# VHH binders against EG45-like domain containing protein 2 (EGC2), part 12

Target 1, 105 residues: EG45-like domain containing protein 2 (EGC2), of Arabidopsis thaliana (Mouse-ear cress) (q9zv52)
Amino acid sequence: AQGKAVYYDPPYTRSACYGTQRETLVVGVKNNLWQNGRACGRRYRVRCIGATYNFDRACTGRTVDVKVVDFCREPCNGDLNLSRDAFRVIANTDAGNIRVVYTPI
Short names: E, the ipSAE of ESMFold2; O, the ipSAE of OpenDDE; V2, 0.75 times the mean of E and O plus 0.25 times the DockQ between their complexes.

## First folded at step 9 (VHH; framework vhh_gocatamig_d2)

Design k1 (from g4 with S56Y; at its last look DockQ between E and O 0.04; V2 from the best seeds 0.00; counts 0 for: pae O 8.9 > 2, placed apart)
Fold by ESMFold2, look of step 9:
Structure k1 (fold): chain B 105 residues (1-105), chain A 118 residues (1-118)
Amino acid sequence: as target 1 above (105 residues)
Amino acid sequence: EVQLVESGGGLVQPGGSLTLSCAASGFTFSDYALAWYRQAPGKKRELVAGIYSGGYTVYMDSVKGRFTISRDNAKNSVYLQMNSLRAEDTAVYYCARVEGEWGYFDYWGQGTLVTVSS
């Protein structure tokens, strides 16, 4: 599937799925993926395919595996709201908003 | 002690401008995302604008192109430049330290009132 990703800064301990949680490679999802909390615990492999605007070298070429732990409340500027630790594996954090391919795993 | 102090609110006519300031203390300012939230009477507090620790900015749709958030890490300060103000922007504006995702914040100031009325 293709979509947009943004990120959020630490801490990641507070989450809609689990109250508190300790993982760092995590993601919140927009309402269209949330499914009233049924999304919690799903895992995705995510790859950056470019920024949503003109930004040179937004992507690292790597993938990251993330677990859904949170809801990205409106306004949510992406389909995926990656932890900064997950985002920076696949993209330059200065890009801020990127296009991604994400695959269930 | 985490402390956030807002200032710069006031009465402004529609179409006018204001700059809100927030002075922060008691934490490592550069490590955190900061945000401006607002609350109108009878409404829930809502995110107006946020700025990541690295400087990237986000805005609610209704303020895009009119409001600009910025930060000065040397002064431990965050600002909200509000242009083209409308009656619906009337609210108490709060500066907050963001605790991860934009919806999580435990520390904010007393707020500064912005009234847009003719």
Scores: ipSAE 0.267, ipTM 0.615, lowest interface PAE 3.1, mean pLDDT 89
Fold by OpenDDE, look of step 9:
Structure k1 (fold): chain B 105 residues (1-105), chain A 118 residues (1-118)
Amino acid sequence: as target 1 above (105 residues)
Amino acid sequence: EVQLVESGGGLVQPGGSLTLSCAASGFTFSDYALAWYRQAPGKKRELVAGIYSGGYTVYMDSVKGRFTISRDNAKNSVYLQMNSLRAEDTAVYYCARVEGEWGYFDYWGQGTLVTVSS
């Protein structure tokens, strides 16, 4: 699927899915993906396909695998709220908001 | 140390085919996008084809349908299959590790010369 991704800063230790968790490559998902917590534990491979706004060199060309640990609270500016660590793998954090392809794995 | 080593270049006639290979080392190959770019005499370097770590590919318009980029993560290698070669494809071809979207490369090899001439 295609969508938008933003990121949030550490710490990532608190999550709706697991309470305290220590993984760093994690994601919160928007309500349509969250499904009242049924998305907890699902994994996605995420790829950057461009910046949402004008931004040069937004994508790194890499992919990242992330685990759903939370939901993206409204107002949510993306379909995926990636950890900063996950976002950095696939994009320049200065872009802030990126277009992504994400596939269940 | 990151290293990229190209091979497979040579002289071919128009309409011919050639396969370029690039052997990579010094990094986790499967995590990175790779690309081929080329530079003809007196011209700027241009991106020919790229392949994401996940396998998604991109091509410059002039090579679509003729060139195919692929990767073998088990061999830490990226390939460029070139078919229906034209005189304008003559250039030095470089293998590169991608950072910061297509056209931005942090590492590339020594290059391999492809000459298309009758």
Scores: ipSAE 0.007, ipTM 0.287, lowest interface PAE 8.9, mean pLDDT 91
ESMFold2 (binder alone), look of step 9: mean pLDDT 83; pTM 0.839

Design k2 (from p22 with S27F I28T Y101E; at its last look DockQ between E and O 0.07; V2 from the best seeds 0.00; counts 0 for: pae E 10.5 > 2, placed apart)
Fold by OpenDDE, look of step 9:
Structure k2 (fold): chain B 105 residues (1-105), chain A 121 residues (1-121)
Amino acid sequence: as target 1 above (105 residues)
Amino acid sequence: EVQLVESGGGLVQPGGSLTLSCAASGFTFSDYTLAWYRQAPGKKRELVAGIYSGGYTVYMDSVKGRFTISRDNAKNSVYLQMNSLRAEDTAVYYCARVEGEWSDEGYFDYWGQGTLVTVSS
Protein backbone atom coordinates (compact mmCIF):
# COMPACT_ATOMS: atom_id res chain seq x y z
CA ALA B 1 0.00 0.00 0.00
CA GLN B 2 0.98 3.61 -0.41
CA GLY B 3 0.72 6.35 2.13
CA LYS B 4 2.57 9.01 4.02
CA ALA B 5 5.10 8.61 6.76
CA VAL B 6 6.28 10.95 9.48
CA TYR B 7 8.53 10.25 12.41
CA TYR B 8 8.74 10.74 16.16
CA ASP B 9 11.75 11.15 18.38
CA PRO B 10 13.12 8.74 20.95
CA PRO B 11 12.77 7.35 23.50
CA TYR B 12 10.72 4.46 22.14
CA THR B 13 10.65 2.54 25.40
CA ARG B 14 6.93 2.65 25.96
CA SER B 15 4.04 2.19 23.60
CA ALA B 16 0.39 1.27 23.57
CA CYS B 17 1.29 -2.29 22.67
CA TYR B 18 4.33 -2.78 24.84
CA GLY B 19 5.20 -1.53 28.29
CA THR B 20 8.84 -2.08 27.61
CA GLN B 21 9.64 -1.52 23.98
CA ARG B 22 13.06 -2.91 23.17
CA GLU B 23 13.10 -2.52 19.42
CA THR B 24 14.01 0.78 17.84
CA LEU B 25 12.69 0.16 14.35
CA VAL B 26 9.07 0.63 15.21
CA VAL B 27 6.00 2.38 13.90
CA GLY B 28 2.75 3.84 15.04
CA VAL B 29 -0.04 3.46 12.56
CA LYS B 30 -3.15 5.42 11.74
CA ASN B 31 -6.55 4.14 12.85
CA ASN B 32 -7.38 2.26 9.67
CA LEU B 33 -4.20 0.25 10.07
CA TRP B 34 -4.40 0.09 13.84
CA GLN B 35 -7.64 -1.91 13.82
CA ASN B 36 -8.30 -1.26 17.47
CA GLY B 37 -5.01 -2.70 18.58
CA ARG B 38 -5.07 -5.79 16.42
CA ALA B 39 -2.08 -4.45 14.55
CA CYS B 40 0.24 -4.80 17.52
CA GLY B 41 3.23 -6.84 16.50
CA ARG B 42 2.59 -6.71 12.78
CA ARG B 43 5.54 -5.90 10.62
CA TYR B 44 5.86 -3.82 7.50
CA ARG B 45 8.59 -3.30 4.99
CA VAL B 46 8.66 0.39 4.19
CA ARG B 47 10.20 2.15 1.22
CA CYS B 48 10.38 5.84 0.48
CA ILE B 49 9.10 6.86 -2.93
CA GLY B 50 9.40 10.62 -2.55
CA ALA B 51 8.86 13.64 -0.43
CA THR B 52 5.34 14.71 0.41
CA TYR B 53 6.42 18.27 -0.14
CA ASN B 54 9.10 19.73 -2.34
CA PHE B 55 12.35 18.36 -1.01
CA ASP B 56 15.40 17.34 -2.97
CA ARG B 57 16.80 13.84 -2.45
CA ALA B 58 14.38 12.85 0.27
CA CYS B 59 14.82 9.10 -0.13
CA THR B 60 17.88 6.98 0.56
CA GLY B 61 16.85 4.14 -1.72
CA ARG B 62 16.80 1.69 1.20
CA THR B 63 14.00 -0.23 2.85
CA VAL B 64 13.29 -0.73 6.52
CA ASP B 65 11.33 -3.36 8.39
CA VAL B 66 9.29 -1.95 11.23
CA LYS B 67 7.14 -3.39 13.98
CA VAL B 68 3.78 -1.89 14.84
CA VAL B 69 3.86 -0.86 18.47
CA ASP B 70 1.41 2.00 18.67
CA PHE B 71 -1.28 4.01 17.00
CA CYS B 72 -0.64 7.44 15.58
CA ARG B 73 -2.40 9.85 17.85
CA GLU B 74 -4.24 12.81 16.42
CA PRO B 75 -3.20 15.05 15.01
CA CYS B 76 -1.41 12.55 12.83
CA ASN B 77 0.18 13.74 9.65
CA GLY B 78 0.91 10.33 8.25
CA ASP B 79 -0.38 6.85 7.79
CA LEU B 80 2.81 5.65 9.42
CA ASN B 81 4.54 7.33 12.32
CA LEU B 82 7.98 5.82 12.12
CA SER B 83 10.57 5.93 14.80
CA ARG B 84 13.34 8.36 13.92
CA ASP B 85 15.64 5.40 13.67
CA ALA B 86 13.40 3.74 11.10
CA PHE B 87 12.71 6.94 9.19
CA ARG B 88 16.34 7.83 8.73
CA VAL B 89 17.02 4.46 7.13
CA ILE B 90 14.75 5.24 4.21
CA ALA B 91 14.75 9.02 4.08
CA ASN B 92 16.33 12.29 5.10
CA THR B 93 14.77 13.31 8.39
CA ASP B 94 14.79 16.92 7.19
CA ALA B 95 12.11 15.96 4.70
CA GLY B 96 9.75 15.46 7.65
CA ASN B 97 6.96 13.88 5.65
CA ILE B 98 7.49 11.35 2.90
CA ARG B 99 5.49 9.21 0.55
CA VAL B 100 6.01 5.53 1.18
CA VAL B 101 5.12 2.09 0.04
CA TYR B 102 4.57 -0.34 2.87
CA THR B 103 4.09 -4.07 2.56
CA PRO B 104 3.10 -6.53 5.27
CA ILE B 105 5.82 -9.02 6.03
CA GLU A 1 5.60 -22.80 36.38
CA VAL A 2 3.11 -20.42 34.85
CA GLN A 3 -0.06 -20.07 36.86
CA LEU A 4 -3.19 -18.00 36.54
CA VAL A 5 -5.79 -18.06 39.28
CA GLU A 6 -9.15 -16.38 38.86
CA SER A 7 -11.40 -15.20 41.65
CA GLY A 8 -14.39 -12.96 42.26
CA GLY A 9 -17.12 -14.84 40.48
CA GLY A 10 -20.54 -15.33 41.99
CA LEU A 11 -24.25 -14.76 41.70
CA VAL A 12 -25.43 -11.28 40.87
CA GLN A 13 -28.71 -9.72 39.79
CA PRO A 14 -29.17 -8.12 36.40
CA GLY A 15 -27.82 -4.61 36.45
CA GLY A 16 -25.39 -5.52 39.17
CA SER A 17 -21.63 -5.27 39.26
CA LEU A 18 -18.81 -7.67 39.87
CA THR A 19 -15.04 -7.52 39.82
CA LEU A 20 -12.96 -10.46 38.74
CA SER A 21 -9.34 -10.83 39.70
CA CYS A 22 -6.58 -12.94 38.27
CA ALA A 23 -3.34 -13.59 40.07
CA ALA A 24 -0.45 -14.56 37.86
CA SER A 25 2.86 -16.16 38.65
CA GLY A 26 5.72 -17.95 37.03
CA PHE A 27 6.54 -15.39 34.34
CA THR A 28 7.47 -11.76 33.82
CA PHE A 29 3.95 -10.43 34.10
CA SER A 30 4.70 -6.95 32.80
CA ASP A 31 5.91 -8.32 29.47
CA TYR A 32 2.71 -10.05 28.49
CA THR A 33 -0.70 -9.31 27.16
CA LEU A 34 -3.46 -10.59 29.41
CA ALA A 35 -7.06 -11.27 28.57
CA TRP A 36 -10.37 -12.45 29.88
CA TYR A 37 -12.53 -14.80 27.94
CA ARG A 38 -15.73 -16.58 28.86
CA GLN A 39 -17.61 -19.71 28.02
CA ALA A 40 -21.22 -20.45 28.70
CA PRO A 41 -22.57 -23.98 28.75
CA GLY A 42 -23.12 -25.23 25.24
CA LYS A 43 -21.52 -22.15 23.72
CA LYS A 44 -18.15 -21.42 22.23
CA ARG A 45 -15.45 -19.65 24.11
CA GLU A 46 -15.42 -15.95 23.37
CA LEU A 47 -12.87 -13.31 24.08
CA VAL A 48 -14.18 -10.60 26.38
CA ALA A 49 -11.36 -8.14 26.89
CA GLY A 50 -7.62 -7.85 26.57
CA ILE A 51 -4.92 -5.58 27.85
CA TYR A 52 -1.52 -5.26 26.24
CA SER A 53 1.62 -4.89 28.26
CA GLY A 54 1.67 -1.31 27.02
CA GLY A 55 -1.76 -0.79 28.47
CA TYR A 56 -3.95 -0.60 25.40
CA THR A 57 -7.27 -2.31 25.98
CA VAL A 58 -9.60 -4.09 23.64
CA TYR A 59 -13.15 -5.20 24.17
CA MET A 60 -15.75 -7.26 22.44
CA ASP A 61 -18.64 -5.17 21.24
CA SER A 62 -21.17 -6.70 23.61
CA VAL A 63 -19.26 -5.58 26.69
CA LYS A 64 -18.04 -2.17 25.56
CA GLY A 65 -19.01 0.52 27.99
CA ARG A 66 -19.87 -2.03 30.67
CA PHE A 67 -16.67 -3.93 31.30
CA THR A 68 -13.23 -2.59 32.09
CA ILE A 69 -10.04 -4.57 32.03
CA SER A 70 -7.05 -3.35 33.98
CA ARG A 71 -3.76 -4.62 35.29
CA ASP A 72 -1.49 -4.07 38.23
CA ASN A 73 2.00 -5.13 37.36
CA ALA A 74 3.20 -4.69 40.91
CA LYS A 75 0.68 -7.28 42.03
CA ASN A 76 0.97 -9.49 38.97
CA SER A 77 -2.77 -9.18 38.60
CA VAL A 78 -5.34 -8.46 35.96
CA TYR A 79 -8.90 -7.42 36.70
CA LEU A 80 -12.24 -7.30 34.98
CA GLN A 81 -14.72 -4.79 36.32
CA MET A 82 -18.15 -5.80 35.12
CA ASN A 83 -21.01 -3.32 35.38
CA SER A 84 -24.59 -3.42 34.18
CA LEU A 85 -24.46 -7.18 34.07
CA ARG A 86 -26.95 -9.03 31.92
CA ALA A 87 -28.25 -12.57 31.92
CA GLU A 88 -26.26 -13.25 28.76
CA ASP A 89 -23.06 -12.45 30.64
CA THR A 90 -23.51 -15.67 32.59
CA ALA A 91 -20.47 -17.83 31.96
CA VAL A 92 -17.27 -19.19 33.34
CA TYR A 93 -14.68 -16.46 33.01
CA TYR A 94 -11.08 -17.35 32.36
CA CYS A 95 -7.93 -15.34 32.70
CA ALA A 96 -5.41 -15.99 29.98
CA ARG A 97 -1.91 -15.10 28.94
CA VAL A 98 -1.78 -14.12 25.32
CA GLU A 99 1.05 -15.31 23.15
CA GLY A 100 1.53 -13.86 19.72
CA GLU A 101 -0.56 -11.38 17.85
CA TRP A 102 -3.99 -10.35 18.97
CA SER A 103 -6.98 -11.93 17.31
CA ASP A 104 -10.69 -12.01 17.89
CA GLU A 105 -10.41 -15.61 18.97
CA GLY A 106 -7.28 -14.97 20.93
CA TYR A 107 -4.18 -17.07 21.16
CA PHE A 108 -3.60 -18.16 24.69
CA ASP A 109 -0.83 -20.36 25.94
CA TYR A 110 -1.94 -20.40 29.57
CA TRP A 111 -5.23 -19.92 31.38
CA GLY A 112 -6.72 -20.45 34.80
CA GLN A 113 -9.36 -22.74 36.20
CA GLY A 114 -12.03 -20.13 35.64
CA THR A 115 -14.55 -18.43 37.88
CA LEU A 116 -18.30 -18.72 37.42
CA VAL A 117 -20.38 -15.62 36.98
CA THR A 118 -24.12 -16.10 37.18
CA VAL A 119 -26.44 -13.23 36.40
CA SER A 120 -29.97 -14.06 37.42
CA SER A 121 -32.95 -12.38 39.03
Scores: ipSAE 0.721, ipTM 0.876, lowest interface PAE 0.5, mean pLDDT 93
Fold by ESMFold2, look of step 9:
Structure k2 (fold): chain B 105 residues (1-105), chain A 121 residues (1-121)
Amino acid sequence: as target 1 above (105 residues)
Amino acid sequence: EVQLVESGGGLVQPGGSLTLSCAASGFTFSDYTLAWYRQAPGKKRELVAGIYSGGYTVYMDSVKGRFTISRDNAKNSVYLQMNSLRAEDTAVYYCARVEGEWSDEGYFDYWGQGTLVTVSS
């Protein structure tokens, strides 16, 4: 599946799925992926395919595996709101808003 | 201790401009998303604009094109440039350190004291 990803900064400990959680490679998802909480605990492999605007060298070429722990409330400018720790594995955080391929795992 | 201190509010006529400032201390400023919220009398506090640690910005629809959020990590400060002000922009404006998810009501631990913006003829 293809979509947009943004990121959020730590802390990640407060989450809708688990209340308090300790993982750092995590994601909040937009309403269409949230499924009224059924998304909690699902895992995705995510790869950056470019910025949503003209940004040179937005992607690192790596993938990252993330667990859904939260939902992304409006204004949510992405399908995936990756933790900053996860985002920086696949992309330059200065890009801010990237296109991604994400695959359930 | 974490502190956020707003300034720059005041009385302005419709169509006018103001720049709000928020000075931050007590935390590693460059690691955090900062946001401006506002609360008008009798209304809920609402998100106005946010700026991620990496510089990406978000705005509520009613302020897009009129307001600009920015940050200066060297000065530990976040700013809100407000142009083309309207009567409905009248509110107390708050600076917040965003923690995790965005929220229209802003359930974060750290807020400034607020600065009043009044837009009136």
Scores: ipSAE 0.006, ipTM 0.289, lowest interface PAE 10.0, mean pLDDT 83
ESMFold2 (binder alone), look of step 9: mean pLDDT 80; pTM 0.804
ESMFold2, look of step 10: ipSAE 0.005; ipTM 0.287
ESMFold2 (binder alone), look of step 10: mean pLDDT 80; pTM 0.802
OpenDDE, look of step 10: ipSAE 0.420; ipTM 0.751

Design k3 (from p22 with S27F I28T G55D Y107A; at its last look DockQ between E and O 0.05; V2 from the best seeds 0.00; counts 0 for: pae E 7.9 > 2, placed apart)
Fold by ESMFold2, look of step 9:
Structure k3 (fold): chain B 105 residues (1-105), chain A 121 residues (1-121)
Amino acid sequence: as target 1 above (105 residues)
Amino acid sequence: EVQLVESGGGLVQPGGSLTLSCAASGFTFSDYTLAWYRQAPGKKRELVAGIYSGDYTVYMDSVKGRFTISRDNAKNSVYLQMNSLRAEDTAVYYCARVEGYWSDEGAFDYWGQGTLVTVSS
């Protein structure tokens, strides 16, 4: 599946799915993926395929595996709101807004 | 072992209010999502409201704005405040522990015995 990803800063410990959680490679998802909370605990493998705007070398070429722990609260500028730790694995954080492929795992 | 005990049901007139309570034991309450389901005679069990361990809440459309789910992790309890009750709210209400994910149908591993709510016009 393809979509847009943004990121959020630590801490990640409080989330909608879990009162307290310790993983750092995590993601919040937009309403179309949230499915009234059914998304909690799902895992995705995510790869950057470019910035959503003109930004040279936005992607690192790596993938990251993330767990859904939250919804992306409005205003939500992406389909996936990756933790900064997860985002930086696949992309330059200065890009801010990237296109991704994400696959259930 | 896991136990869920509902209370607070009764007979009310349309427009009235009730508060349902569910006392939980036998598990680490704060780690789990809790939900209220209901089943009217001759009908399928349906989700009314749920509350995640992170305090995020969900509601079925017909009760949104009228019902409020809440939890008290210190007392291992979940509550359903029911306002502006209607005849269609008449049902047995069940407290449930959710395993892994929500279901619109009542197919969880742990349920209470239920508490009857009757709304008489």
Scores: ipSAE 0.016, ipTM 0.337, lowest interface PAE 7.9, mean pLDDT 83
Fold by OpenDDE, look of step 9:
Formats: structure tokens, sequence, C-alpha cells
Structure k3 (fold): chain B 105 residues (1-105), chain A 121 residues (1-121)
């Protein structure tokens, strides 16, 4: 599926799914993906396909695998709220908001 | 091949300072969390300090205010500045790459051979 991704800064310890967690490649998902917590533990492979706004060379060309550990808390400006560590793998953090393809794995 | 090579260890007096360096290769350095662990003889390996890809840092309580972890992505290096060293800081210090999970005892997939730090009068 295609959507938008933003990121949040470490530490990434807060987790609606598991309480305190220590994984670094994690994601909070918007309500349509959250499904009242049924998304907990799901994994996605995420790839950047461009910047949401005007930003040159936003994508790194890499992919990252992330684990759903939370929902995207309001205000939520993306379908995926990636950890900074995950976002940085696939995009320049200065882009802030990116277009992504995410595939269940 | 992923490689981590520590350097900078040695003998130092209590209250002294020392800077450890870790040179990394074989992976995209900027994408990963790096950490320093230490292990004293007869003791378990313990986390000393970690630095996320976004430069957020964490420290064990006993080194807060004395140790500083930093990274230079252009040099593929991570550093540990150690000030006000104590006898209990004596250990082999290891540089580690953390992938996907952070823990006190080490959730890393690669680490170096270590560098010995001895604090003694």
Amino acid sequence: as target 1 above (105 residues)
Amino acid sequence: EVQLVESGGGLVQPGGSLTLSCAASGFTFSDYTLAWYRQAPGKKRELVAGIYSGDYTVYMDSVKGRFTISRDNAKNSVYLQMNSLRAEDTAVYYCARVEGYWSDEGAFDYWGQGTLVTVSS
C-alpha cells in the first residue's frame, strides 16, 4: 500500500501494544491500520518513493522493516509514524514527511 | 564484512581522562545505533552508553556526568570520552552495533575485540 510517513524522536519506549519496549525500528500506525490494536506485532517493509512536499532527493533508495508497537497519536500527519532510526534508513529526516510504499511481511 | 575496531584504552590514574574510539566499516554507519559496553573480570557485560542514529544518547547511571558518547558519521566512528575515571571503571570496553533492539546487557549483532581500560593509582 501507499501512504505517508512521518517520524518521532527517541527514546522509543512508549508502546500501546507492549508497554515499555526497547526496539528501535518501530512504527505507530494511523487508526485505519491500527484496527483497535489488532495491528500490534505486525511488520511492514517500508520504502520511500518521494517527499510529500517540495524536497529534493528525499529518499535513500533503501528499505526498512518495522514492527507495529503503537498507534499514531494525534496530531497524526502520516499513515505511518516511524521511529527516527527507521525513517533515517529510507529518507532524509529533513524531509519530515515522505511518500512511502509499505508491504506486510 | 562488518567490522568494529576499538582503540584508545590504557592505564590511567583515578580522576584521569581517556577517550575511546571505534572505527566501523562494512555497513551504512549513519543508519545504526552504536553503543559502548564494558566487561570487568568475573562480571557481566553491561551497557555504558549508547547513541541512536538521531544522536539521542543514553548512559548507565554510574557514568552519567562523567562519560560522553558521540559519533562522527563522516568518519564512521563512535567515541567515548571518559572523565573523572574511577577504579570501578576498569574493564574491557567494546564497541557494538545495535540493530532493532536496545538492552542493558547488549542487543547488538556485531561488536569489536575490545580495548582494555585500567584505572589504578
Scores: ipSAE 0.418, ipTM 0.741, lowest interface PAE 1.2, mean pLDDT 92
ESMFold2 (binder alone), look of step 9: mean pLDDT 79; pTM 0.799

Design k4 (at its last look DockQ between E and O 0.73; V2 from the best seeds 0.00; counts 0 for: pae E 6.5 > 2)
Fold by ESMFold2, look of step 9:
Structure k4 (fold): chain B 105 residues (1-105), chain A 119 residues (1-119)
Amino acid sequence: as target 1 above (105 residues)
Amino acid sequence: EVQLVESGGGLVQPGGSLTLSCAASGFTFSDYTLAWYRQAPGKKRELVAGIYSGGYTVYMDSVKGRFTISRDNAKNSVYLQMNSLRAEDTAVYYCARVEGYWSDAFDYWGQGTLVTVSS
């Protein structure tokens, strides 16, 4: 599936799915993916395919595997709100808003 | 001790401009997302604009094109440039250190600065 991803800065410890959680490669998802909490614990493999605007060298070419731990509250900037640690595996954090392919795993 | 101190509020005519400032101390400013929230009487606090540690910005729909958030990591400061002000923008404005997602229940808020837009 294709969508948009943004990121949030640490700490990642507060989450809707688990209260306090320790993982660093995590994601919050937009309402259409959240499904009233059914999304909790789902894992996705995510790859950057470019910035949503004109940004040179937004993507690293790598993938990252993330676990859904939260939903993305309004204003929700993308379909996936990746932890900064996960985002920077696949993209330059200065890009901020990227297009991604995400695949359930 | 985390401190956030807002300034720059005041009385302004509709269509006018103000710049709000927030001076931060007690934490590594450059590591955090900062945001401006506002609260009108009898309303819940709402996100106005946010700026991530990497400089990416977000805005509520009603202020897009009129307000600009910025940060100066060398001065540990966040700014909100407010143009084309409307009566509906009247509120106490707070700067906040964001922890996780946008929320109205953060532990780290300033004291607020009042903006009144009145003819």
Scores: ipSAE 0.033, ipTM 0.384, lowest interface PAE 6.5, mean pLDDT 83
Fold by OpenDDE, look of step 9:
Structure k4 (fold): chain B 105 residues (1-105), chain A 119 residues (1-119)
Amino acid sequence: as target 1 above (105 residues)
Amino acid sequence: EVQLVESGGGLVQPGGSLTLSCAASGFTFSDYTLAWYRQAPGKKRELVAGIYSGGYTVYMDSVKGRFTISRDNAKNSVYLQMNSLRAEDTAVYYCARVEGYWSDAFDYWGQGTLVTVSS
């Protein structure tokens, strides 16, 4: 699927799914993906396909695998709220908001 | 010890401008997302604007086009330029270090600075 991704900065310890968690490649998902918590533990492979807004060379060309640990809390500016650690694998963090393809794995 | 100290609040007329400043210390400033929140009497605290470590900014709809958040990593400071102020902008404004996501994931904030918009 295609959507938008934003990120949040560490620490990533708080999560709706697991309370305190220590993984760094994690993601919060918007309500349509969250499914009232049924998404907890699901994994997605995410790839950047461009910047949401005007930003040159947003993508790194790499992919990242992330684990759903939370929902994207309002105000939610993306379908995926990636950890910064995950976001920086696939994109320049200065872009802030990117277009992504994400595939369940 | 993490510290955030807000300044710049005051009384201003509707349509006026004001710049808030926040001086941070006790942590690696450049690594963190910073944000401004506000709380009016009898109301819940709400996000006003946030700025990621990389400089990306977010705003609440009510302040878009009027407020601008910025940061100066060399000065360990975050700012909120407020233009076209309205009576409903009256609140105590807090500078916060964001630990997670915007709405409820901050671990430190300052004492706040009062902004009063009144004719």
Scores: ipSAE 0.049, ipTM 0.482, lowest interface PAE 2.5, mean pLDDT 90
ESMFold2 (binder alone), look of step 9: mean pLDDT 83; pTM 0.839

Design k5 (at its last look DockQ between E and O 0.34; V2 from the best seeds 0.00; counts 0 for: pae E 11.3 > 2)
Fold by ESMFold2, look of step 9:
Structure k5 (fold): chain B 105 residues (1-105), chain A 119 residues (1-119)
Amino acid sequence: as target 1 above (105 residues)
Amino acid sequence: EVQLVESGGGLVQPGGSLTLSCAASGFTFDDYTLAWYRQAPGKKRELVAGIYSGDYTVYMDSVKGRFTISRDNAKNSVYLQMNSLRAEDTAVYYCARVEGEWSDAFDIWGQGTLVTVSS
């Protein structure tokens, strides 16, 4: 599936799905993916395919595996709100807003 | 020990209002998602409203705009304000600490509080 991703800064220990969690490669999702909390615990492999605007070399070429732990509250500028730790694996954080392919795993 | 104690239920007329309270003890309240569930006769318990550790809220569709969940972390309490009550809201209401996905992995403590909406 294709969508847009943004990121958020640590800490990630308190999250909408779980009271306390220790993973750093995590993601929040916007309402259309949230499914009233059924999204919690799902895992995706995410790959950057470019910035949503003119930004050279936004993508690192790597993939990252993330677990859904959070909801991205309005305003949410992406389908996925990746932890900074996850985002930096696949993209230059200066890009800020990227297009991604995400695949269930 | 973990305890959740519901109160505030009762008999109310259609269109009326009622506030449910839940007092929590035995755990770090601020770190947990709390929720109100209800069970009507002949039905499974269903999520009514939830409030995440970050104060984000969710509601079932039939109660949106009528019910408001809130929490007071200083008092270790969660509340459900119910307005514009309908006969279909009649149920036993339960306060719960949610451990994971809404439908499966949660603790429910206490007997619940009965809400009856009838003329």
Scores: ipSAE 0.006, ipTM 0.206, lowest interface PAE 11.3, mean pLDDT 81
Fold by OpenDDE, look of step 9:
Structure k5 (fold): chain B 105 residues (1-105), chain A 119 residues (1-119)
Amino acid sequence: as target 1 above (105 residues)
Amino acid sequence: EVQLVESGGGLVQPGGSLTLSCAASGFTFDDYTLAWYRQAPGKKRELVAGIYSGDYTVYMDSVKGRFTISRDNAKNSVYLQMNSLRAEDTAVYYCARVEGEWSDAFDIWGQGTLVTVSS
């Protein structure tokens, strides 16, 4: 599926799904993906396909696998709220908001 | 040995309140999602409420605003506060440890506690 991704800063330890989680490549998802918490623990492979706004060379060309640990709280500016660690694998953090392809794995 | 023990069930009048408790042992409580299910005579088991280890909660539609699930990790316990009880809430309530999605079968559950709502 295609959508938008933003990121949030550490710490990533606390989440809706897990009281204490230690993974750094994690994601919060919008309500349609959250499915009332059923999404907890699901994994996605995410790839950047461009910047949402005018930003040159937003994507790194890499992919990242992320674990769903939370929902993206409103206002949510993306379908995926990636950890900074996950976001920086696939894109320049200065882009802020990117277009992505994400597939369940 | 993994064990869940429910308590708090009983007879209550419509509109009344009741608090169920579940004491867990034999596993790392903080790591697990807990849930309350119920089964009425002749009916299928249904999810009432669930709580993730991160304290996110889910509820079946018919109990939203009336029931509250909570957990106390220090006591290895999960609770179900039931307010504004109705006759249709009558059932055996089970505490369960959940490893999969909410629709999955119980992996571990207790003996159950009977809640009867009747005038």
Scores: ipSAE 0.165, ipTM 0.581, lowest interface PAE 1.7, mean pLDDT 91
ESMFold2 (binder alone), look of step 9: mean pLDDT 78; pTM 0.787

Design k6 (at its last look DockQ between E and O 0.25; V2 from the best seeds 0.00; counts 0 for: pae E 10.9 > 2)
Fold by OpenDDE, look of step 9:
Structure k6 (fold): chain B 105 residues (1-105), chain A 120 residues (1-120)
Amino acid sequence: as target 1 above (105 residues)
Amino acid sequence: EVQLVESGGGLVQPGGSLTLSCAASGFTFSDYTLAWYRQAPGKKRELVAGIYSGGYTVYMDSVKGRFTISRDNAKNSVYLQMNSLRAEDTAVYYCARVEGEWEDSYFDYWGQGTLVTVSS
């Protein structure tokens, strides 16, 4: 699927799904993906396909695997709220908001 | 060895209440997602309710507002409070340690089950 991704800053230790968790490559998902918590533990492979806004060289060309640990609380500016650590694998954090392809794995 | 032992099943009238318990052992209970599944005769096993290690809960639509899943990490136990029981709730209820997604029962540990019969 295609959508938008933003990121949030560490620490990533707190989550709706698991309370205290230690993984750093994690994601909060918007309500349509959250499905009232059913998405907890689901893993996605995420790839950047461009910047949402005008930004040169937003994508790194890499992919990242992330684990759903939370929902993106409104206002949410993306379908995926990636950890900074996950976001920086696939994109320049200065882009802020990117277009992504994400696939269940 | 991972063990899950259900209890609390029985015969109850429609509209009645019942509490199921599951005692777990053989693993760090607080680290895992626990769930209750049920299987009626001739039907597939289905998720009833789940509770993640952080305490977040999920329910199937048919039991929302009637069933409540909870856990007590100090007792290594998970519970299912069932209220307003209906005939269609009749099934064998299983306690599970969930490793993957809810539909991936292949990676889960299950108990022996406890029968719940709702009948007038």
Scores: ipSAE 0.450, ipTM 0.770, lowest interface PAE 0.9, mean pLDDT 93
Fold by ESMFold2, look of step 9:
Structure k6 (fold): chain B 105 residues (1-105), chain A 120 residues (1-120)
Amino acid sequence: as target 1 above (105 residues)
Amino acid sequence: EVQLVESGGGLVQPGGSLTLSCAASGFTFSDYTLAWYRQAPGKKRELVAGIYSGGYTVYMDSVKGRFTISRDNAKNSVYLQMNSLRAEDTAVYYCARVEGEWEDSYFDYWGQGTLVTVSS
């Protein structure tokens, strides 16, 4: 599936799914993916395909595997709200808002 | 397979309190969002309060500050503490395992309901 991703800064320890959790490659998802908490624990492989605006070299070319631990809290400007640690694997954090392909795994 | 059993309803005076309980079985309780809904005669069933698997809560505006939803994953139970009860709170209260959006009327996983009557 294709969508938009943004990121959030640590700490990631407090989350809707688990209350407290310690993984760093994690994601919060928009309501259509959240399914009232049924999304918790699902994993996605995410790849950057470009910035949503004119930003040179937004993507690193790598993929990242992330675990859903949260819903995307308002304001939510993407389909995926990646942890900063996950986002920086696939994209320059200065890009801020990127287009992604994400695949269940 | 899935079973939800409500208890704790009854007749109470305005301003009174009740605690509703819901015992769950047949599924991995800690993985799911639970909610209390209510339905008064002639009205649509409405969300009262919900609690995500991780403990975050939501409430309808008219019950905020008066009602508290909680869960005990070790006991597979969800509770609704109702304080400062009003006549408008009179309804059958249902415990539900939420499968989609909060206002989804096609749930197959509801309890039998417990009647709460608030009157003089």
Scores: ipSAE 0.006, ipTM 0.200, lowest interface PAE 10.9, mean pLDDT 82
ESMFold2 (binder alone), look of step 9: mean pLDDT 81; pTM 0.823

